# Ledger of designs, part 9: VH-VL binders against Proteasome subunit beta type-11 (Psmb11)

Target 1, 253 residues: Proteasome subunit beta type-11 (Psmb11), of Mus musculus (Mouse) (q8bg41)
Amino acid sequence: TTTLAFRFRHGVIAAADTRSSCGSYVACPASRKVIPVHQRLLGTTSGTSADCATWYRVLRRELRLRELREGQLPSVAGTAKLLAAMMSCYRGLDLCVATALCGWDHSGPALFYVYSDGTCLQGDIFSVGSGSPYAYGVLDRGYHYDMTIQEAYTLARCAVAHATHRDAYSGGSVDLFHVRESGWEYVSRSDACVLYRELQKARSLEQELEAKACGIYPEPATPQGARECKELFVEQEEVTPEDCAIIMKTETM

## First folded at step 14 (VH-VL)

Design y04 (from x03 with light chain S94L K98R)
Fold by OpenDDE, fold request of step 20:
Structure y04 (fold): chain C 253 residues (1-253), chain A 120 residues (1-120), chain B 112 residues (1-112)
Amino acid sequence: as target 1 above (253 residues)
Amino acid sequence: EVQLVQSGAEVKKPGESLKISCKGSGYTFSDYWIGWVRQMPGKGLEWMGIIYPGDSYTKYEKNFKGQVTISADKSISTAYLQWSSLKASDTAMYYCARLEYDEGWYFDLWGQGTLVTVSS
Amino acid sequence: EIVLTQSPGTLSLSPGERATLSCRSSQSLVWSEGDTYLHWYQQKPGQAPRLLIYEVSNRATGIPDRFSGSGSGTDFTLTISRLEPEDFAVYYCLQSTRYPYTFGGGTKVEIK
């Protein structure tokens, strides 16, 4: 699995591969790994498909309940905290679920990493799944906050396509989403292999053009230093035992 | 059997107070929202408001806010709709309904209705 | 407030005929992709409303297959493929996407 999301000037981009693995068999039908939570909220999924689906089902229910009570949906941050709290109640189960939750609220676009151990981190770039190390390699080189929409789309496609090329558990197609102020939009689905080939061709052409223009074979660009991502630690508000009790009562029926 | 049973028909005069009831059975009453719906004679259904019996959180439709009081007693699995002072215009059938919120977001269970007649 | 408009107000048909009922919303009823909270209820004279269809197209338990729901966004349809004598009733749409919840004005299906 390869999923990614990053925040930029024009919102949040979310992208994922569609390869599904059924145990030891890679031949499962394409799965959607970017999951709509709300019109303004997307979640990526990494882990067992069944577990992820269950968490999002429960999350949507809780969001509706909160909306009924409070008259509005919680913020993206509030939603991320809610999800983290829910997952933390099931600590000890061999559930390994990593998600990138992104959306647009009154404070603007936001992106969170949420893990099944209750970890909740706000950030600008997240990738989850077995292909995430490969995706980060691409994202770290190409990401800047002020990129254009087209640059952002290209970067996301490139990151997932490269990851799918290297990661045996990633493949199929690349789904691309854009979270805007008006809500999330589905941008495209592209075959990962085709996309990778096209990107390679484009890069080769650019390099040839640059080589022709400079008359000098460019020395391989030294990897510029990893800018220290200041991980904003969202303080885990202590989930009161009462909040956990509400979640457990509904599963025993 | 899972059911909502409402109190019997009421005949009242203008200015009188009234409290009608909706009792749930066959399920955990405190864990489900109860909505109230009005139907005036020969008219359609009108949403009035909703209550969560577990903590008595209540939300009203704007036209019914201050006109009626919705309450619940979870100890006896009963929701209530009450008027402090009835008007002739309150003559209607009143239904309670249970909100399903786990498998969906719809009213799956209805009381049989309580007819309230307000006449001089 | 979301306003639901049902049409027609009255539908006069014979047993065995197809009934098509419309419910239009003043706003989109989509809460999320795959989650649209538009429901259909049947009410017979002197009885409480009964759930027919929930979330646009899901048939409630015990509801015959001649009842079907469809639609998206703001336009929704209840279809009765072949009217049975017991199907002559008033039908209401309800939205629960946004509070306050609201009913349509109802469509009376009556025997011709």
Scores: ipSAE 0.894, ipTM 0.965, lowest interface PAE 0.5, mean pLDDT 90
Fold by ESMFold2, fold request of step 20:
Structure y04 (fold): chain C 253 residues (1-253), chain A 120 residues (1-120), chain B 112 residues (1-112)
Amino acid sequence: as target 1 above (253 residues)
Amino acid sequence: EVQLVQSGAEVKKPGESLKISCKGSGYTFSDYWIGWVRQMPGKGLEWMGIIYPGDSYTKYEKNFKGQVTISADKSISTAYLQWSSLKASDTAMYYCARLEYDEGWYFDLWGQGTLVTVSS
Amino acid sequence: EIVLTQSPGTLSLSPGERATLSCRSSQSLVWSEGDTYLHWYQQKPGQAPRLLIYEVSNRATGIPDRFSGSGSGTDFTLTISRLEPEDFAVYYCLQSTRYPYTFGGGTKVEIK
């Protein structure tokens, strides 16, 4: 499972793979791991499908009760605190879920992580699931708050696609959602293998264009000017010898 | 048996006060919102307001705010609808209803109705 | 405030006929994906309303198969496949998606 979410100037992006497994086997149909809580709020799912469905059903009911009393739905922050409190009350049930709540509060894009032990954290980036270390690698290199919408979509797709390539429990397609002030939008579902191949081809093309651009600058450029040209063609992720070692260890198991 | 039982029919004169009741039994009364619905003779159904008996929090529909008082006594599992001064236009059937919110957010349980007749 | 418009106001039919009742909402009744809080009630003379259908299409416990609901978004339909003598009543739609909750004006189904 690979889920991620990050906030940026135009909202919150949520993305996930679609692989579903039953026990030790990957045999179930593709499933959604980014779930609408309501029209203006998304949650990711990480944990058992039954535990996540239970929590979202209970959460929606409590949100509706709060809406009835207060005239409007709670903020993302308020919803996160509510969910964390509910999870704290049910610790004895041994439910194991991690959720990123994605929305837009009065102060702008809002992102909260909630875990079944009652943890509630606000942040700019969260990735959860077995594939999250690989997703974080891509996110940490490419993230900045002031991304354009297309840059954010590309970053999210790249992060999940990379994770599906490296993590045996992630795969299928990449679901991508965008939460704006007006609510969430389902942006795309893309085949993860196809997307990964397209990203590899795009990296190769960027390397070719960088090589041609270096030929366009025969004299030494100023450090600032040369840096800007080089940055336009350099990818944010590269395969390392460490990545090869990880693959070899996995194959040995 | 899960039920809402309302007080009996009332015949009143304009200017008199009235308090009608809705008693719940067979379930935890204080855990469920109770709504009041008016049905004028030959007309449709309209909401008057709702109450959460657990803490007596109430909301009134715009046309009924200031016109009636909705209250509850959770110790005897009873909700009330009250007028301090009845008008002839208050002649109607009044229902209480319980909000079911676990499954589908609908009013699943209704009282039998209390007919209020206000005439000189 | 969400307005529910029911049509027709009166539906005159014979027993055994199919009744189709419409309820149209001024706004979408979708609260979240998969949750549309439109309900249908039946009211016979001198009786309290009785829940027939909840959340568009789910029959309440004890409601005969001849009652069915359908629709989405803003347009909803209650269908009675074969009218029985006891089905001659007034039918109301109710939305509970957004407070204040509202009833439609009702459709009276009467014997021709």
Scores: ipSAE 0.652, ipTM 0.843, lowest interface PAE 1.5, mean pLDDT 83
Fold by ESMFold2, fold request of step 20:
Structure y04 (fold): chain C 253 residues (1-253), chain A 120 residues (1-120), chain B 112 residues (1-112)
Amino acid sequence: as target 1 above (253 residues)
Amino acid sequence: EVQLVQSGAEVKKPGESLKISCKGSGYTFSDYWIGWVRQMPGKGLEWMGIIYPGDSYTKYEKNFKGQVTISADKSISTAYLQWSSLKASDTAMYYCARLEYDEGWYFDLWGQGTLVTVSS
Amino acid sequence: EIVLTQSPGTLSLSPGERATLSCRSSQSLVWSEGDTYLHWYQQKPGQAPRLLIYEVSNRATGIPDRFSGSGSGTDFTLTISRLEPEDFAVYYCLQSTRYPYTFGGGTKVEIK
């Protein structure tokens, strides 16, 4: 599982893979790991789908009850505290749920991490799941608050796609959501292997453009070095569907 | 059996007070919101307000704020609608209804209605 | 507040005919994805409203198959596929998406 969320100038981004989180080496249907809570609030999931669905049902009900009493929905911070309190009361059930709450309220874009032990943290970047170390690697290098919308989408897609390449428990597609002041939007669902190939293609093109733009005359090279060498042929074979299989194979090795 | 049972029909004169009741049975009364609905003769349904009997928290619809009092006594599983001074325009059928919110968000249970007639 | 507009006001039909009732909302009734709180009630003279359909399309317990609901967003429909004598009544839509909760004006289905 790889989930991530980050807050930036234009709102909050949430993204996740679609690999089912059921048992190791068991093929499962694609799953949705970014779940709407209400029109201006999303939650990510990192536990079993049954556990997460139960918590979001209970959370929505409590939010509606509070909306009825107070005339408006709680803030993202208030919602995070409510969820953390609810999870603390049920610790004896051994439910393992970690979530990032992504929203926009009167205080602007907001992002909170909530874990089933009652932890509640505010932050600008969270990634959760077995793929999160790989996602953090990409996020930490590329994140800044002032990103354009398209830069933010690219960063999120790259982070999840990289994690699906490295983490055997992540895969399928990349779901991308964007929370604005007006509410959340489902931006895209893209095949993770296709995204990863696009990233490899873009990096190869950048290498070519940087080599051409270096402003020096190249050292002598063989015809096979830059254009049609065996090494380039081998690289293209390793980038395609076999990259997805390699990720799955490294899980067994 | 899960039900809401309302008090009987009332005939009153303008200026008199009135308190009608809605008793819930077969479920935990204090855990569910109760709404009051007015239906004037030959007219549609309109909400008056709601109450959570667990702590007696009450909300009134704009046109009924200050015109009626909604209350509850959870120890006897009963909600109330009351007027301190009835008007002829208060002649209507009054229903109570329970908000179901465990699996959805709708009024699933209705009292039989209490006809209130206010005439000189 | 959300205004629900029902049409037609009166529907005069014979037993066995199909009835189609409309309810239109001034705002979207979607609270969150998958949660649209539009409900249909039946009321016969001298009786309390009876829940028919909850959350757009779900038949309440004990409601015959001839009743069905459909719609999305702001436009909703109650259909009675084959009118029975006991179906001649007034039908109301109710939204519970946003407080204050509101009823439509009603559609009277009467025998022609």
Scores: ipSAE 0.656, ipTM 0.848, lowest interface PAE 1.5, mean pLDDT 83

Design y04 (from x03 with light chain S94L K98R)
Fold by ESMFold2, look of step 19:
Structure y04 (fold): chain C 253 residues (1-253), chain A 120 residues (1-120), chain B 112 residues (1-112)
Amino acid sequence: as target 1 above (253 residues)
Amino acid sequence: EVQLVQSGAEVKKPGESLKISCKGSGYTFSDYWIGWVRQMPGKGLEWMGIIYPGDSYTKYEKNFKGQVTISADKSISTAYLQWSSLKASDTAMYYCARLEYDEGWYFDLWGQGTLVTVSS
Amino acid sequence: EIVLTQSPGTLSLSPGERATLSCRSSQSLVWSEGDTYLHWYQQKPGQAPRLLIYEVSNRATGIPDRFSGSGSGTDFTLTISRLEPEDFAVYYCLQSTRYPYTFGGGTKVEIK
């Protein structure tokens, strides 16, 4: 399982793989690991889908009861603390070990990690699941708060796709969600193998372009050789970090 | 048997007070919201307000705020609808209903209704 | 406050005919994905409302198969495939997505 979420200037991104775990059998249907809680709030799953679904059902009921009394839904922070308190009352059951709540409230985009022991943490990046170390590797290299929407989508897709390649318990497709001020949107479900192959093609092209750029000052050689190298370089695109992101923007939704 | 049983029909004069009741049985009364609904003769259904009997928290619809009092006594599993001074325009059928919030957020349990007639 | 507009106000039909009742909401009734709290009630003279359909399309326990509900977002329909003599009544839609909860104005289904 690989789940991730990150907060940036245009909201909160949530993404996950769809691989279902079933004993020794591989013929499990794809699973949904990003769960709408309400129109401005998503949650991720960790542990079994049934355990997390139960907690989200209970959470929704409590949120609706609070809305009935108070005339508005709680903030993302308030919702995270409510969920953490509920989980603390049943700590010995190990029903759902970790989740990320992704939303938008009066304070703007908000992201909280909630663990079954009652832990409730605010942050900008969370990844959970067996694939999370690989997802963190990609996120740590590419994340910045002021990303454009397309840069954020590309980063999330790359992080999950890379994790599905390295982690045997992650795979299937990549689900991508975006929480804006107006609410959450289901952006895409893309095949993880296809995304990984496109990532490898983009990495290979990036390596080729970097190698060609390093060759713009060839070792001491004949004057003819130096002129030919410069001429060939002028005909090629400049290799920048943004070129890698641009190449990946051509991926399917 | 899970039920809401309302008090009997009332015939009153303008200016008189009235308190009608809705008694729940067969379930934990204090755990569920109770709503009151008015139906004027030949007209549709309109909400008057709701109460949570567990702590008596009450909300009123705008047209009924200040016109009626909704209350509950959880020790006897009973909700109340009360007028301090009836008007002829209060002639209607009044229902209580329980909000089911475990499965679908609908009003699943209704009292039989209390007909209130206010005439000079 | 969410306004539910039912049409027609009165529907005059004979037994055996199909009845189609409309309920239109001033706002979307989706609370979360998969949760649309639009319900249908039947009321006969002198009786309390009876739940027919909950959450758009789910028949309540004991409701005959001839009753069905459909719709999405803001537009909803109750269909009675073949009217029986006991189906001549007033039908209300109710939303519980957003407080204050509201009823539609009702559609009276009467014998032609």
Scores: ipSAE 0.659, ipTM 0.849, lowest interface PAE 1.5, mean pLDDT 83
Fold by OpenDDE, look of step 16:
Structure y04 (fold): chain C 253 residues (1-253), chain A 120 residues (1-120), chain B 112 residues (1-112)
Amino acid sequence: as target 1 above (253 residues)
Amino acid sequence: EVQLVQSGAEVKKPGESLKISCKGSGYTFSDYWIGWVRQMPGKGLEWMGIIYPGDSYTKYEKNFKGQVTISADKSISTAYLQWSSLKASDTAMYYCARLEYDEGWYFDLWGQGTLVTVSS
Amino acid sequence: EIVLTQSPGTLSLSPGERATLSCRSSQSLVWSEGDTYLHWYQQKPGQAPRLLIYEVSNRATGIPDRFSGSGSGTDFTLTISRLEPEDFAVYYCLQSTRYPYTFGGGTKVEIK
């Protein structure tokens, strides 16, 4: 999993890959790892999909209840604290859920990291999941608060695409969201492999242009062989029904 | 059986006080919000307000604020709607309804209604 | 306050005919993606309202499949595919997306 969010002048960008790894073998290509919580609030999720969905269901319920009582939703910070508090009550259930909660409230765009141990951190950049170290590598180089919307989109796509290229547990497509004052917007879904190739080409062109501008004729880079993304078609070994029989026998001794 | 049972029909005179009841059964009454709805004769449904019996938190629709009092006694699983001084215009059917909030956000259970007639 | 407008006010049909009821909201009823709190209730003469459809398109327990709900944002529809004699009643839409909760004016489905 690779998810990321960062705050910038024009709101918050959230992005994630769509590869779902159920344990070691089953990649479901269409998992949504960016979850709408409210029209003005998004959460990214890493961990067991079922656990994440449950927490967000509970969170939505609590938000509605608070809205009913208080007449308004809590702030993004308040929501993050609420989520953290709820998760902390279930400490010990080996729940490993990491979320980036982002939104826009009266204070402006906000981003929080929330972990199942009750950790709640405000920040400008968060990446969660197995691909997060790779995403941070890209984000740290390209991130600045005053970037344009297009720069922000490109940065997010690049970060997730690079992460999916390196992280075996990330892949599929890149979902991109933009949290604005009016609410969150779904921006795009792009194939991660295609996106990565396009980004590589663009970089190569930029380098060529720079080299030309500097009068440095780069020696023709020998075409590094297109490593064919061998789609590891993990053959679904048909678990033949016979293996279910063994578990019943041991109780009789 | 999960149900809301309301008190019987009332015939009152203007200026009299009235308290009608809505009793829940078959579920944890304190954990569910109870809304009140008015229906004037031959008219549509009107939202009045809502109460959480667990802590008696109450919200009113603006037109009913100060006109009625919504309360609850969780010890006997009962919600109440009361008037201090009835008007002829209060003649209506009154319904209580339970708010489902876990799987959705809708009123899933209704009382049978209490007819209140205010006449001189 | 969100205003719900139901149309038509009265729908005169025969048993077996299709009924289409409209509920329009003055504001979007979307609370979140996948969460739109528009509901439909049926009220027969002398009875309390009964939940038919919750959150736009979900049939309540025990509701026949001839009842269906659809819509998004501000426009919602209740459809009765084939009217049964017991379906002649008043139908109300309710929004619970924002407080105060509000009902539509109702549509009376009557026998032609």
Scores: ipSAE 0.878, ipTM 0.953, lowest interface PAE 0.6, mean pLDDT 90
Fold by OpenDDE, fold request of step 20:
Structure y04 (fold): chain C 253 residues (1-253), chain A 120 residues (1-120), chain B 112 residues (1-112)
Amino acid sequence: as target 1 above (253 residues)
Amino acid sequence: EVQLVQSGAEVKKPGESLKISCKGSGYTFSDYWIGWVRQMPGKGLEWMGIIYPGDSYTKYEKNFKGQVTISADKSISTAYLQWSSLKASDTAMYYCARLEYDEGWYFDLWGQGTLVTVSS
Amino acid sequence: EIVLTQSPGTLSLSPGERATLSCRSSQSLVWSEGDTYLHWYQQKPGQAPRLLIYEVSNRATGIPDRFSGSGSGTDFTLTISRLEPEDFAVYYCLQSTRYPYTFGGGTKVEIK
């Protein structure tokens, strides 16, 4: 799994791969690892899919209860603390859930990391999952708070694509979300392998252009062998938006 | 049977106090929010407020703050709506209703209503 | 505060006819993707309101299949495919997407 989120001037970006691993088998259907909580709050998920879904269901219920009681939804910070507190009550259960809460409230864009041990951290950059070390490597080099929206999208795609290239437990597609003042938006889904190739090509072109501009004719880099990404044609079952609604309803038994 | 049963119709004078009741049965009363809804003669439904009998947390809608008191006794599965001093304008049907949660809130169970008539 | 406007105020129809009731919200009732909290209530003369439809399109227990709810965003519809004599009532919509939760003004379905 590779999930990431970062805060920048224009909100919060959340991105994740879609590869689901079932035990020793990596070939599970594509999963959504960025979960809408409410109109202005997203959560990333790392851990067992069932556990994550359950926590978000519980979180949603608690948020609705708080809204009913207090007349408003809690802030992103308040939500993070709430989630952390709830998770901390179950520390004895081998629940390993890591999430980044990405939201926009009256204080502006906010990003929190919450872990099943009750850890709650505010920050500007978080990546969670087995691919997170690779994602951080990309994010740390490219991140700055004043990025343009396009730069932010590119950075997020790049980070997840690179992580999926290196991490055996990450892959499929890259989901990209943007939390704005008006609410979260689904930006895109892109094939991780295709995206990685495109990014590599773009980088090579940029380097060539820079080299030309500097009058330095780079020696033709010998094409390092395109390791044949075996196209496991996982038939893209078009998860129609309707199918996403059904999956959340059936697990309430 | 799951039901809410309200107290009978009331005829009062202005300035009098009144307390009407709503008794739940067939379910765990303390686990569900109870709302009060006013319906003036020939008018629509107005949310007045809610109470959670489990801890007696009470919330009033803006127009009803200070006008009424909502309370509950979980030991007898009963919610109450109370006026300290009735006005003619309080003449209405009053319903208690149970709030159900299914990813959102809605009233799934209603009392039969209590007609309150305030006349000089 | 979200305002729900129901239209028409009164709908005069005969038994067997199709009834279409509208509930329009001043703001989107989408809470999250796929989650919209608009509900419909039926109130017969001299009776308490009864839940008819919850969350836009789900029929409450015991509600006949002639009742259906639809809509998205700000526009919602309650449809009665074939009016029965017992369906002549006032219908209210309720939103619980954003606090404060609010009722519509109601639509009266009456016999022509």
Scores: ipSAE 0.873, ipTM 0.954, lowest interface PAE 0.6, mean pLDDT 90

Design y04 (from x03 with light chain S94L K98R)
Fold by OpenDDE, look of step 14:
Structure y04 (fold): chain C 253 residues (1-253), chain A 120 residues (1-120), chain B 112 residues (1-112)
Amino acid sequence: as target 1 above (253 residues)
Amino acid sequence: EVQLVQSGAEVKKPGESLKISCKGSGYTFSDYWIGWVRQMPGKGLEWMGIIYPGDSYTKYEKNFKGQVTISADKSISTAYLQWSSLKASDTAMYYCARLEYDEGWYFDLWGQGTLVTVSS
Amino acid sequence: EIVLTQSPGTLSLSPGERATLSCRSSQSLVWSEGDTYLHWYQQKPGQAPRLLIYEVSNRATGIPDRFSGSGSGTDFTLTISRLEPEDFAVYYCLQSTRYPYTFGGGTKVEIK
């Protein structure tokens, strides 16, 4: 899993891969890891899909209850604290859930990290999942608060695409969301492999252009071989129904 | 069986006080919100207000605020709707309903209704 | 306050016919993606309302498949594919997306 979110001048970007893996098996290639909580609130999810879905269901319920009582939804910070508090009450359950909660409230765009142990952190950049170390490498290099919307989209796509390229538990597509003052919007879904290739090409072109501008004719770097994305076609071994011939040897005593 | 049972029909005069009841059974009464709905003769359904029996938090629709009192006694799994002084215009069927809030946000259980007739 | 407008006020049909009931909201009833709190209730004469459809398109327990709900945002529809004699009743839409909760004016489905 690779999920990320970062706060910038124009709101919060949230992005995630769509590969769902449970342990040693690939479950669903089109899982949603960015979950709408409210029109102005998104959560990224890492952990067991069932656990994540349950927590967000509970969170939505609690938000509705609070809205009924108080006449308004809590702030993003309040929501994050609420989620953290709820999760902390269930610490005895081997629940491993990490989430980046992002939204826009009266204080502006906000981003929180919430973990199943009750940890709640405010920040500008969070990445969660097995691919997060790779994503952080990209984000740390490219992130600045004053990014344009396009730069932010590109950075998020790049970070997830790079992470999916390296992380065996990440893949599929890249979902991109943008939290604005008016609410969150779904921006795009792109194939992670295609996106990675496109980004690499774009970088190469930029480097060539820069090299030309600097008068440094780099010797043509020998095209290091396109490592064939070996589509691990997991051959679905057709378990032929034959072998369930459990020979009920009725020993006639 | 999960059900809401309301008190019987009432015939009153203007100026009299009235308290009708809605008793829940078959579930944890204190954990569910109870709404009240008015239906005037030959008219549609009107939202009146809602109560959480667990802590007696109550919210009224603006037209009913100060006109009625919604309360609950969780010890006997009962919600109440009361008038201090009835008017002829209070003649209506009154329903209590349980709010489902875990799997959705809708009224899944209804009382059979209490007919209140206010006449001189 | 959200206003729900139901149309038509009265629908006169014969058994076996298709009934289409409309409920329009003055505001969007979307609380979140996948969460739109528009519900349909049936009320027969002398009876309490009964839940038919919750959250736009989900049939309540025990509701026949001839009942279906659809819609999004501000426009919602209850459809009865083939009217049975027991389906002649008043139908109400309810929103619970925003407090106060509000009912539509109702549509009476009557025998032609």
Scores: ipSAE 0.877, ipTM 0.951, lowest interface PAE 0.6, mean pLDDT 90

